# Ledger of designs, part 25: VH-VL binders against UPF0659 protein YMR090W

Target 1, 227 residues: UPF0659 protein YMR090W, of Saccharomyces cerevisiae (q04304)
Amino acid sequence: MSPMKVAVVGASGKVGRLLINQLKANDSFSTPLAIVRTQDQVNYFKNEVGVDASLTDIENASVSEITDAIKAYDAVVFSAGAGGKGMERIFTVDLDGCIKVVEACEKAGIKRFVVVSALKAEDRDFWYNIKGLREYYIAKRSADREVRNSNLDYTILQPGSLELNKGTGLLQPLDKLEEKASVNYSINREDVASFIVESLLHPNATVKKTISLVNGNEPMEKFIQSL
Below, E stands for the ipSAE of ESMFold2; O stands for the ipSAE of OpenDDE; V2 stands for 0.75 times the mean of E and O plus 0.25 times the DockQ between their complexes.

## First folded at step 22 (VH-VL; framework fv_flanvotumab)

Design q3 (from k3 with light chain H34Y; at its last look DockQ between E and O 0.65; V2 from the best seeds 0.00; counts 0 for: pae E 6.2 > 2)
Fold by ESMFold2, look of step 22:
Structure q3 (fold): chain C 227 residues (1-227), chain A 123 residues (1-123), chain B 108 residues (1-108)
Amino acid sequence: as target 1 above (227 residues)
Amino acid sequence: QVQLVQSGSELKKPGASVKISCKASGYTFTSYAMNWVRQAPGQGLESMGWINTNTGNPTYAQGFTGRFVFSMDTSVSTAYLQISSLKAEDTAIYYCARDESYYFDTSGPFDYWGQGTLVTVSS
Amino acid sequence: EIVLTQSPATLSLSPGERATLSCRASQSVDSYLYWYQQKPGQAPRLLIYDASDRATGIPARFSGSGSGTDFTLTISSLEPEDFAVYYCQQRSNWPPYTFGQGTKLEIK
């Protein structure tokens, strides 16, 4: 098959930058598009990373502007988020940014969509009283619902707490997920990026799925076979 | 509001040990990593490493892998730095600093610092 | 390990002037570069995260720019309280966080 053309929204994030590098290094993909919000970021991705970049600020861009940026691509990955940059951006980026990209994919006829959400977003009792995370989870849960209601061939990835360490390539089986409840639900950002790549390469296993991602002891290849 | 309160100054002899506490309030302790930073008198900032408060696993910068131990007690939202076999060169202010949240895929966490703990090692 | 080199070591300016502080990384850190201010006897204070984003409560006169290896902190019009030592820090994945050696901004 021809190499897949992937556009990455949130390419400057920690997961996004790892994903861009992994896509670039994989012959199953054409050079990816980094969708970024500043000219400095465009210059970085073009000049230092060696990939194409689009100056498209998802927070402020219209659906039509986003559509134009992605329309030549086969798949879109949404990995953008507000982080510690104020509560307003949780709504304008994590929630509405995701919704606008979904709408842009629908307008452009792009079916394949992968979103980085949050573990246990459907379980309000899990996150409702965690100070500082309630608004974040409201946005992620609501965005996930919009993704599910779309006509896209979506994959919703729900990683646990993101860690800074080198990835292991090892995941916790979904039917044994609660064995991690007594220690923690965590995953290295590099493993999230690797799983996005694998999700794109295995659509029969991952389309229309919501997948909890936590580090464990099962090789990623075997984990995907069980989906 | 977020606050990190460190234990008081310490005066020690070479060869002794010290344990510095950093008590967190105003946020969920296990949602943010805790960094330790050393500043020798008149010098710049030196990263010592961090403890992953979600897992309890410490990571040490090169040069800090032997005599330095990061630990925590989540029941009281407190991180600890223990230094054994103290040397004169360990004289410094030691800061705890809240790192980025594990839940956000961003490099811009809420980042707050403790007031610092002066450790003086004198013969 | 990523080394951050700040320049100049000391910058002598008057209130109302524009300050430009440089930080250069030995390897690309993308945009994961932080700026801190430290006044005598105080803990450091976060100014800028992700190279260009102002931390909560930081005045608009502070701005950051750059990506990859070359970064700049700019103070558009110096106030008396801005005279301090400024540190850059990288916060990328693997290896550990590192600081630049600092730039002292002092009254001329």
Scores: ipSAE 0.084, ipTM 0.611, lowest interface PAE 6.2, mean pLDDT 87
Fold by OpenDDE, look of step 22:
Structure q3 (fold): chain C 227 residues (1-227), chain A 123 residues (1-123), chain B 108 residues (1-108)
Amino acid sequence: as target 1 above (227 residues)
Amino acid sequence: QVQLVQSGSELKKPGASVKISCKASGYTFTSYAMNWVRQAPGQGLESMGWINTNTGNPTYAQGFTGRFVFSMDTSVSTAYLQISSLKAEDTAIYYCARDESYYFDTSGPFDYWGQGTLVTVSS
Amino acid sequence: EIVLTQSPATLSLSPGERATLSCRASQSVDSYLYWYQQKPGQAPRLLIYDASDRATGIPARFSGSGSGTDFTLTISSLEPEDFAVYYCQQRSNWPPYTFGQGTKLEIK
């Protein structure tokens, strides 16, 4: 089979950057596309990382514009987010940004879609009283719902709090997730990127799945086999 | 409004310990990481590391392991820096500074800083 | 470890002049580059984040540019209150998040 062509929305994020590098280094994939929002980011990816980049600000772009950017690719990864840059961006990026990319995939005929969501997004009791995160989780929950209602071969990854350390390659088994205290639900960003790659490489195990990602003691290979 | 207020100046002898506090207000304490920065007299800024205010997990920069301990008390929205076995070279202003949430995959500038705490180590 | 080198060490200019400060990284930091201003006796203040975005309340005369390894802070027309020490900082993939050694902008 020919190498998979992957477009990464949110490539300029920390997870996105790690993912771009991992995809570039893996022969199972062709050179990935970095979808970014600024010209400086485009220049960085083209000139320094050596990958193609598209100036497509999903916050402001139309579905047609996003479709044009991704139509030549086999799979799309959505790892974009508003961050702490305003409440309005939670709606225009985390929620509607994701929805627009889903619609663009459908319009382009792209089936494979991997999205980075949030741990236990569907469990309102889990996050409703977490001060400062309610709106974020509302957006993520709604975005995930839209993804599930699509005709895409989707994988919804729901990581714990993101850490900026080297990847361990070790995950918490899903059946043992509750053995960790909620405050300890964390995962290194590099491990998230790694699992995105694994998700793309193992569609039989990950398509139409919602997967909680937290660091633990189980190797990713074994984790995937248990799905 | 966001505010970080640190404890007052400290004068210590070599070998002693000091614990600096950084009280946060005006935002959700557990939604932003807390960083520590050292600045020796007449010198530049030096990153010491940070604490995950959600999990309590500390990360120390190179050169700041062992004698330096980050901790926190979420009930009072306060982060702490403890330095043990103080040395003369520990004389510096120590700053706390918040950055972006661990829940978001974005860049994290130090957007708000404490006023700094001077620690003087002298015999 | 990523090393940030700022230049020049000292920059002497007059009010109204254009100031250009450089920050070079030993390896690529993408756009995870920040600029801070520190006045004597004060804590640092965030000026620029993500290489080119101005922090809230920062005057338009401050601008940042660059990506990868070469970054620039520009002050289009210096005001008296702009004379201070400026630091760049990187927060790329891994800690530690190092600062440059600083550029002192002093009045001529």
Scores: ipSAE 0.224, ipTM 0.727, lowest interface PAE 2.9, mean pLDDT 92
ESMFold2 (binder alone), look of step 22: mean pLDDT 89; pTM 0.912

Design q4 (from p1 with heavy chain N54Y; at its last look DockQ between E and O 0.68; V2 from the best seeds 0.00; counts 0 for: pae E 5.9 > 2)
Fold by OpenDDE, look of step 22:
Structure q4 (fold): chain C 227 residues (1-227), chain A 123 residues (1-123), chain B 108 residues (1-108)
Amino acid sequence: as target 1 above (227 residues)
Amino acid sequence: QVQLVQSGSELKKPGASVKISCKASGYTFTSYAMNWVRQAPGQGLESMGWINTYTGNPTYAQGFTGRFVFSMDTSVSTAYLQISSLKAEDTAIYYCARDESYYFDTEGPFDYWGQGTLVTVSS
Amino acid sequence: EIVLTQSPATLSLSPGERATLSCRASQSVDSYLHWYQQKPGQAPRLLIYDASDRATGIPARFSGSGSGTDFTLTISSLEPEDFAVYYCQQRSNWPPYTFGQGTKLEIK
C-alpha cells in the first residue's frame, strides 16, 4: 500500500505540531500537509519542519478553498480551535470551521476524517455548569453532531484536559473512565497525537466511533483492541 | 476585571518555610493555568512552572523540584507556592501569572500578573 | 533547553525616537514568542503575544515581528512611559519555558 497522505487542520497547535512530527517520522504516511492560517506558519513548516504547508485560514476560507487545499490527500485531521481567543472564534473555528472542513472532505471525496473534540461533549450535565467552557462545549457538541451526520469515515476523539508532558502511551480504559474523578480527566498532548496516528492506522477499530481519551494504565495497543 | 492578589512580603531565616498565596478574581479560576515566576534582586524573570487549576497537577521547571510545591484551593480561587528549606539564594520577588489554559490546546502568554511577593531569606 | 538572547542589553534613546529590540532563540520557537514590559517596582505586563499580536490596551506604537528564531519588538515613537525593561518569552513545544535576559530601555 502506498503511504497515506494526511492533511492536518490546526497543525500550528500544540497537538497539531506533535502530530505533524509523528506523521513525518512514520513510513506508513507520506509527508503530511500542515494547514495553517499565517504565512509565518507556512514558512516555519516548510523551512524548519520540512513538511508541506497550505495557507488556508479555515475561519475565513470558503468550502471551495478548503476543498482545493485538501483534495489531494487521503485523510484529514481536524485539531483546530479558538484557543480561548474570543467567543467569535468558537463559532467560526471550533464549530463552523469543523463543519466547513467536513463539507470540504465530502466535496473532495475524502472519507477518512479524525477530529479532536472534548471529553463528554455529548453529556450536557457534565459541562453545562463549567464556567468559561459552556460555549466551547456547545460548539464541540454541535460540531460532533455534524460529523456524525456526515458520510465520512470519522473518528471523534474526546480528550480530557490537555497536558504538556511527554507521552506515556497509556490510556484509561473506556469501561473504567468513570472510576476517575473529573479532576483527573487529563491526557498529555503527545498521547493525543499518538492516538490520532493509531486511529489512522487502525480504521477497523476507530471508524465511526467516539472515543474518550484520558491517560491511564492501559497501553494504547490494548486500548485499541478493546474498541 | 481580572485580578491576581498575592500575599505580603516575607522575612524568613535559612531553613524555614514560606507559603505564598495568589488569589484570583474576575474570572473562572479553574479555566486558566497559574504560573509562578521568580525574579531575584536586579535579575531577570525565571519561570518556575505552573499548576493546572482544573486538575490540580503541578509542573515544575528544572531547578524548582523538591523544595518548591504548587498547590491550590478552588473554593477560594487561590494558588499557593510553598518553599521549604529556604536558602539565601531564594531571596526574590515571586509572581503568579495567569495563562490560557491547557483546555484549549494553547500555551498562551501570561496575560495577568500578581503584584509579586518579596521573600527575603536572611540569617 | 531553549535559550533566548536579547540585544542590546541596554538601549539609550530619547522620546520620539524609534526603538528596535531583538530576541533570538537557540532553536525555533515557531510563533510562540511573547514580549513583556516591566517598570521599576512593578510586575511585568504583556505587550505582544504570539510574536506579533498586540495585547489588549497596548498602544499601536508597539509592534512585534518574526518567527522561528529571530524576533523583533519595535516602538515606533518612544513615549516617556516606555522606558523600562523588556523581556521576551518562549512558550514552544516543551517546558521549561524561558525568558530572555531582558533589554533595558533607558532615556538618553
Scores: ipSAE 0.222, ipTM 0.730, lowest interface PAE 2.5, mean pLDDT 93
Fold by ESMFold2, look of step 22:
Structure q4 (fold): chain C 227 residues (1-227), chain A 123 residues (1-123), chain B 108 residues (1-108)
Amino acid sequence: as target 1 above (227 residues)
Amino acid sequence: QVQLVQSGSELKKPGASVKISCKASGYTFTSYAMNWVRQAPGQGLESMGWINTYTGNPTYAQGFTGRFVFSMDTSVSTAYLQISSLKAEDTAIYYCARDESYYFDTEGPFDYWGQGTLVTVSS
Amino acid sequence: EIVLTQSPATLSLSPGERATLSCRASQSVDSYLHWYQQKPGQAPRLLIYDASDRATGIPARFSGSGSGTDFTLTISSLEPEDFAVYYCQQRSNWPPYTFGQGTKLEIK
């Protein structure tokens, strides 16, 4: 049984960099592919991190170009985003970038797909009036609907507010999510990366699921058992 | 329009305390961390740490874990830096600076800075 | 802690010349390096973020390059208002986040 080959779209982001390192360190995976948008990023991942890298700017790439970049891989993770840097890129990266990668996976015959979305994306009343996030949530919700409409073995991860602290490995149980309504909805980026790894390793529990990720008190292994 | 407005300059004697305010407008205060940066006379920029405006939890750089306190009041979108037991070496300009949103997964710059607050500590 | 070393400490040039400012990190910061300009009596101003992206309103004569440990700020043809102090800053995944000590760009 050979290790799983994973391609990471958005590898240069904070979650993406953590994920690449965790995949590289885990014997269940082969060397991951970092899909990045600049030659400087390719050089970084190849020479300093020691992983494969592809210069494929998702914003401007065709579906065929994306297909060629990923076709030798078993699973694709989409963690790319505009990062609050320009309204146009929310639509060309967070929305259409995700859709193009879904289409590329279908064209290449790659079934396993994990996307980093946003907490409560289906709840318009939650996000519609949040300053600075409305357009972001429109894109994420629309991308999630396209992912669900695909034939992929998808997992949609919906993390809360991303934090920079060290990961705890502890999540809020899904049936207790509303108990945190008077407390912030947040998660450490390292725990998001760790859950992506666990999602790939537990397809029976995570395929065709939309999973809210918020730090809490439940160990990640027990959380996965409850899915 | 994003704006950070700091309280006015302070002239203090050694042993006194000071509390600097940084009032934010034009964005959701709790979606971006607030950083504090010190610049001593004729010197470069020194990160003091930040406050997580979502949780209220401060993080202090090494050397700033004693007499320096970050706090905030989300009801008025204001961050605070308090310095107690002032020493002559605390003479500096203190800046607040906004960093990246907690919802976006990037290493953002300090894209907006307060005008700075000069604290002078003189015997 | 990641130490940023800027060179040269002082760069003396004339208007119209090309300026090249260096920032070297003690370990890799990927592309999470930012450049600021500070004129006397003013707060720092963001010039370049993520190693190479110009901030809003920054003229095209400013450009940034590099990744990993070696970064460069270039001003293609100096104008009188460009004589200032320039700082690099790294914001990799984990704190502490640090500034370089600055490069003073002055009139020769």
Scores: ipSAE 0.109, ipTM 0.620, lowest interface PAE 5.9, mean pLDDT 88
ESMFold2 (binder alone), look of step 22: mean pLDDT 91; pTM 0.935

## First folded at step 23 (VH-VL; framework fv_flanvotumab)

Design r1 (from k3 with heavy chain Y103F F104Y; at its last look DockQ between E and O 0.54; V2 from the best seeds 0.00; counts 0 for: pae E 6.9 > 2)
Fold by OpenDDE, look of step 23:
Structure r1 (fold): chain C 227 residues (1-227), chain A 123 residues (1-123), chain B 108 residues (1-108)
Amino acid sequence: as target 1 above (227 residues)
Amino acid sequence: QVQLVQSGSELKKPGASVKISCKASGYTFTSYAMNWVRQAPGQGLESMGWINTNTGNPTYAQGFTGRFVFSMDTSVSTAYLQISSLKAEDTAIYYCARDESYFYDTSGPFDYWGQGTLVTVSS
Amino acid sequence: EIVLTQSPATLSLSPGERATLSCRASQSVDSYLHWYQQKPGQAPRLLIYDASDRATGIPARFSGSGSGTDFTLTISSLEPEDFAVYYCQQRSNWPPYTFGQGTKLEIK
């Protein structure tokens, strides 16, 4: 098979940046596209990282503009977010940004879509009383719903608390997820990036799935087999 | 509204210990990391490290190991900095500062700060 | 350890003038650079995050630019309340996270 062409929305995020590096280093993929918001970011990815970049601010871009940016690619990864920086951006990036990218994929005829969401987004009891995150989770839950209602071959990844540790390659089995205490619902960003790659490489196991991602003791390979 | 309120100024002798508190309100304490920053008189900001308020795991920057201890009490949404075997060079204002939540991918700027606690170490 | 070097150390300007502050990293920090403002006798306040995004409540006269190793904070037209010390901070993929030494913006 020819190398897969992947466009990454939110490439400047920490997960996105790690993902770009992993895609670049993997022969199963061609040079990824970094979709970024600023010209400085475009220059950085082209000149310093050595990957293609598109100046496409999903917060302000139309569906048509996003479509033009991604139409040449085989898969799209959505890892963008407002990062809790204001209510407005939660709606324009986490929610509508994702929706616009979904619509753009459909217009472009791109089927493969991987989105980074949040742990237990559909469990209101889990997040409703977390002060400061309610609106974020409302957006993520709604975005995930929109993704599920699309005609895309989607994978919704729902990571726990994101950590800045080295990747372990080990995940918590889904049937044992609740064995983790709330304080242990965590995952390294590098492992999230790694699993995005694995999701792209293993569509039979990951398409039309919502997958909770928390570090554990199970190798990703075995984890994928259990899906 | 988010607020970080630190304990009051401290005057200590060399060799003594001090424990500074940082009480958080207006948000879920265990969903955001808490950082500590030192600022000596007339000097710049120096990152001391942080505590994961979810797990209680502290991370210390180089130069702040041994005599410095991060802790917390989730029941009162409070982070603590303890400095033992105080030295004159520990005289500084100490700030607690909230990191962004681990639940979303961010670069983790310190978006809210305590008012600072002056610790003076003098004979 | 990534070292952030700010320049100039001191910047003397008058209200209404344009201020340009620089922060240079010893190695690439991508766009994970933040700016803080500290007024005399006060705690620092987040000003710009991710190189170019204004924090909540920050006036439009403040702007940030740059990526990789070279970053700039610009104040288009100085107000009296803008005279303070400004720090840059990098929060790259891995610790340790560091601050620049600061630029003092003083009134001429």
Scores: ipSAE 0.531, ipTM 0.836, lowest interface PAE 0.8, mean pLDDT 95
Fold by ESMFold2, look of step 23:
Order: C-alpha cells, then structure tokens, then sequence
Structure r1 (fold): chain C 227 residues (1-227), chain A 123 residues (1-123), chain B 108 residues (1-108)
C-alpha cells in the first residue's frame, strides 16, 4: 500500500518535532504535514526540515480551516499543548483545540487519530489537588472523553512526566505500572514520539485504546503485542 | 507576586563548600523546573542545569557534573545549589531562575529570576 | 552543543535611535529562542520568548523575529533605560541550554 500520510498538530513542540523527524525517516510514511502557528515556523519546516507545513493556528482556527488543512491526509496526530504560555491556552489549545481537530477529522472523513494526553487523567483523586495542574487535567480528561465519544479510530496516549534523555525504546508494562509509583511516572519525549509511530503502524493493537506510557524495561514491540 | 529570594553573599576559601538557597513564593513550586545560572565576573550567563521539581531529577550541563549538586525541599518551596571543593574560578554570581513552562514542558523561558548570590573564593 | 553568537558585541547608540541585535545559532533551535535584558547590578529580565512574543510588562518598542538559526531583537526607539546587556538563550530539547555571549548596548 501507499505510504501513510500523517498530519501533525503541534509539530513545533518538543514531542512534535521528534515525531516529524521520525515520520520523515520512515518509509512507511509519506512526508508528514507540520501544522504550525506562525509563518516563521512554516518556513522552518519547509526549508530547514524539508517537510510540508500548514499555517493553521489551532487556538484561533475554525473547524472549517482545520478541515481544509488536513483533508488530504490519512491520519492526524494531536500533540499540541499550552506549553506553559498561560492558563487560558490550556482551555483553548489542550481542550478546545483537540475537540476542533476531532470535529475536523469527522468532517474530512479521516478516521485515524492519535492524541497525546496525560497519565491517569481518569483518576481525579490522583490529580485533583495538584495545584497548578488541576485545570490541565480537567482539560485533558474532558478532551479524552470527547475523543472516546467520537466516531474516530482513536488512540489516546497518556504519558507520564516528559523527560529530556535520549529514548530507550523501553516501556513499563501496563499490569506493572504501579511499580513506578515509588520513584516517578516518567518517559522520554523521544519514546513518546516513537510510540506514536508504532501506534500508527499497529492499528489493530492500538485503535480505541487508552495507553499509559512510562519508561520501564519492556521493549516497545513486545509492549504493543501485549495490548 | 512570584518571587525567588536567594541566600546572601558568601566569602569562602579554596577547598570549602557552599550551599545556596533559593526560596520560591507566589506559585506552586513543584509545577515549574528550577534552573541555575552562573555569571563569572565580567562574563556572560552560563546555564548550569536544572532540577525537575516534580520528580526531583537534576540535569547538569557539561562541566557541572562533579562538584555541583542541585537539591530541593518541597515542604519549604526551596531549591538548593551546593558547590564542594571550591576553587578560585568558582567566584561568580549564581542565579536561580524559574522555567515558565508547566512541569511537562521544559522549553519555556526563564520568567522569574532570583536576585543572585555572589560567591567569592579567595585565600 | 548549540552555540549562540551575538552581534555586534557592543552597540553604541543615542536615545531615540533604532537598535538591531543579532543572535545566530550553530544549528536550528526552531523558535525556542528567548531574549533577556540585564542592567548593571541586576538579575536578567525576560523580554521576548519563543522568538517573537513579548513578556508581560515589556513595552511595545521591543520586538523579536526569526526562526531556525537567525534571530533579531529590535528596539524601535531607544529610551535611556534600554542601555544594558542583552542575551539570547536557546531552550531546545537537547542539553545544554545555552546563552549567547551578550550584546552591550551603550550610550553613544
């Protein structure tokens, strides 16, 4: 079959940039689309990275504008977030940005959707009293629910605390997730990007799943086989 | 209202140790990484690394992996920089600086800075 | 490691003039480039983040532009309080996160 055409919302973020590079380097995919917020970012992705780019500011774009940007693509990855640029953007990007992209996928007839959410979003007792993060988790939990209620072939990824180390390709098995509670729930950003790629390549294992991503000792390939 | 208040200047002899504190107020300490920046006399700014205040994991820039230790006490919203085996070239102003990003994103600017702590190492 | 080279090292101008400060990265930092101002005896102060966004409370005469490797800080009409040292900083995914060596903006 033809290589998969993927559009990445949030391509300029740290996970998004890693994902764009990994998609570009993988023969199973066509050159990805970087959906970005500024003309400088468009120029960067086109001229320096060598991928297609669309100037579509997800925070301010209409559903129709997003639909037009993604309609030629087979799958959409949502990796956008507020990026620490104010509490309002948690709602306008992490929550409503995600919902608008879901609606755009539905309008465009695009079924495959992968979203980067947050670990334990369904567990209000885990996050409700974490000051500074309550609103973030409310947005992520609410967005995840909208994704689950859509008609999309979705995968919801819930990574732990994102770290800067080079990826290991090794994940904590889901049935042993709580073994990490005594140290921390963390994952390298490069491994999140790699798992997005693997999720797209293994839809039978990952469609309609919500998957906790924490670094551990299990190779990613085996982790996916056990889903 | 966000403030970072550092401990006072230190005069030390070579071989001694120093521990600089950076007390945060006006925000949730564990939601923002704490960075350390060195400025030697007449020189520019040099990033030393940071501590992820949610996980406690320090990251050190090259050249700062031996004698420099980042730590914290979340119960008093305070980050610490400890320098052991002080050398004359450690004479500098040391700043703590908050990473503007929420703790899931460390790409943001340093939006709030401590006032700096001058450490002077001389015999 | 990513090296940031600022130019010029020293810029001598008068109040009311336009200042243009350059920061060039040895490899792409996308838009994760930030600008700080440091007045004598003070801690640095955030001016511009993500290449072009003004921090809260920063006057409109300050603007930033660029992406990838080439970045510019512009002060459209200098005020007496603008004479200081300016640093660029990159915050890409890969340690170390580095500063440029600074541009000193001084009264001509």
Amino acid sequence: as target 1 above (227 residues)
Amino acid sequence: QVQLVQSGSELKKPGASVKISCKASGYTFTSYAMNWVRQAPGQGLESMGWINTNTGNPTYAQGFTGRFVFSMDTSVSTAYLQISSLKAEDTAIYYCARDESYFYDTSGPFDYWGQGTLVTVSS
Amino acid sequence: EIVLTQSPATLSLSPGERATLSCRASQSVDSYLHWYQQKPGQAPRLLIYDASDRATGIPARFSGSGSGTDFTLTISSLEPEDFAVYYCQQRSNWPPYTFGQGTKLEIK
Scores: ipSAE 0.037, ipTM 0.625, lowest interface PAE 6.9, mean pLDDT 89
ESMFold2 (binder alone), look of step 23: mean pLDDT 91; pTM 0.933

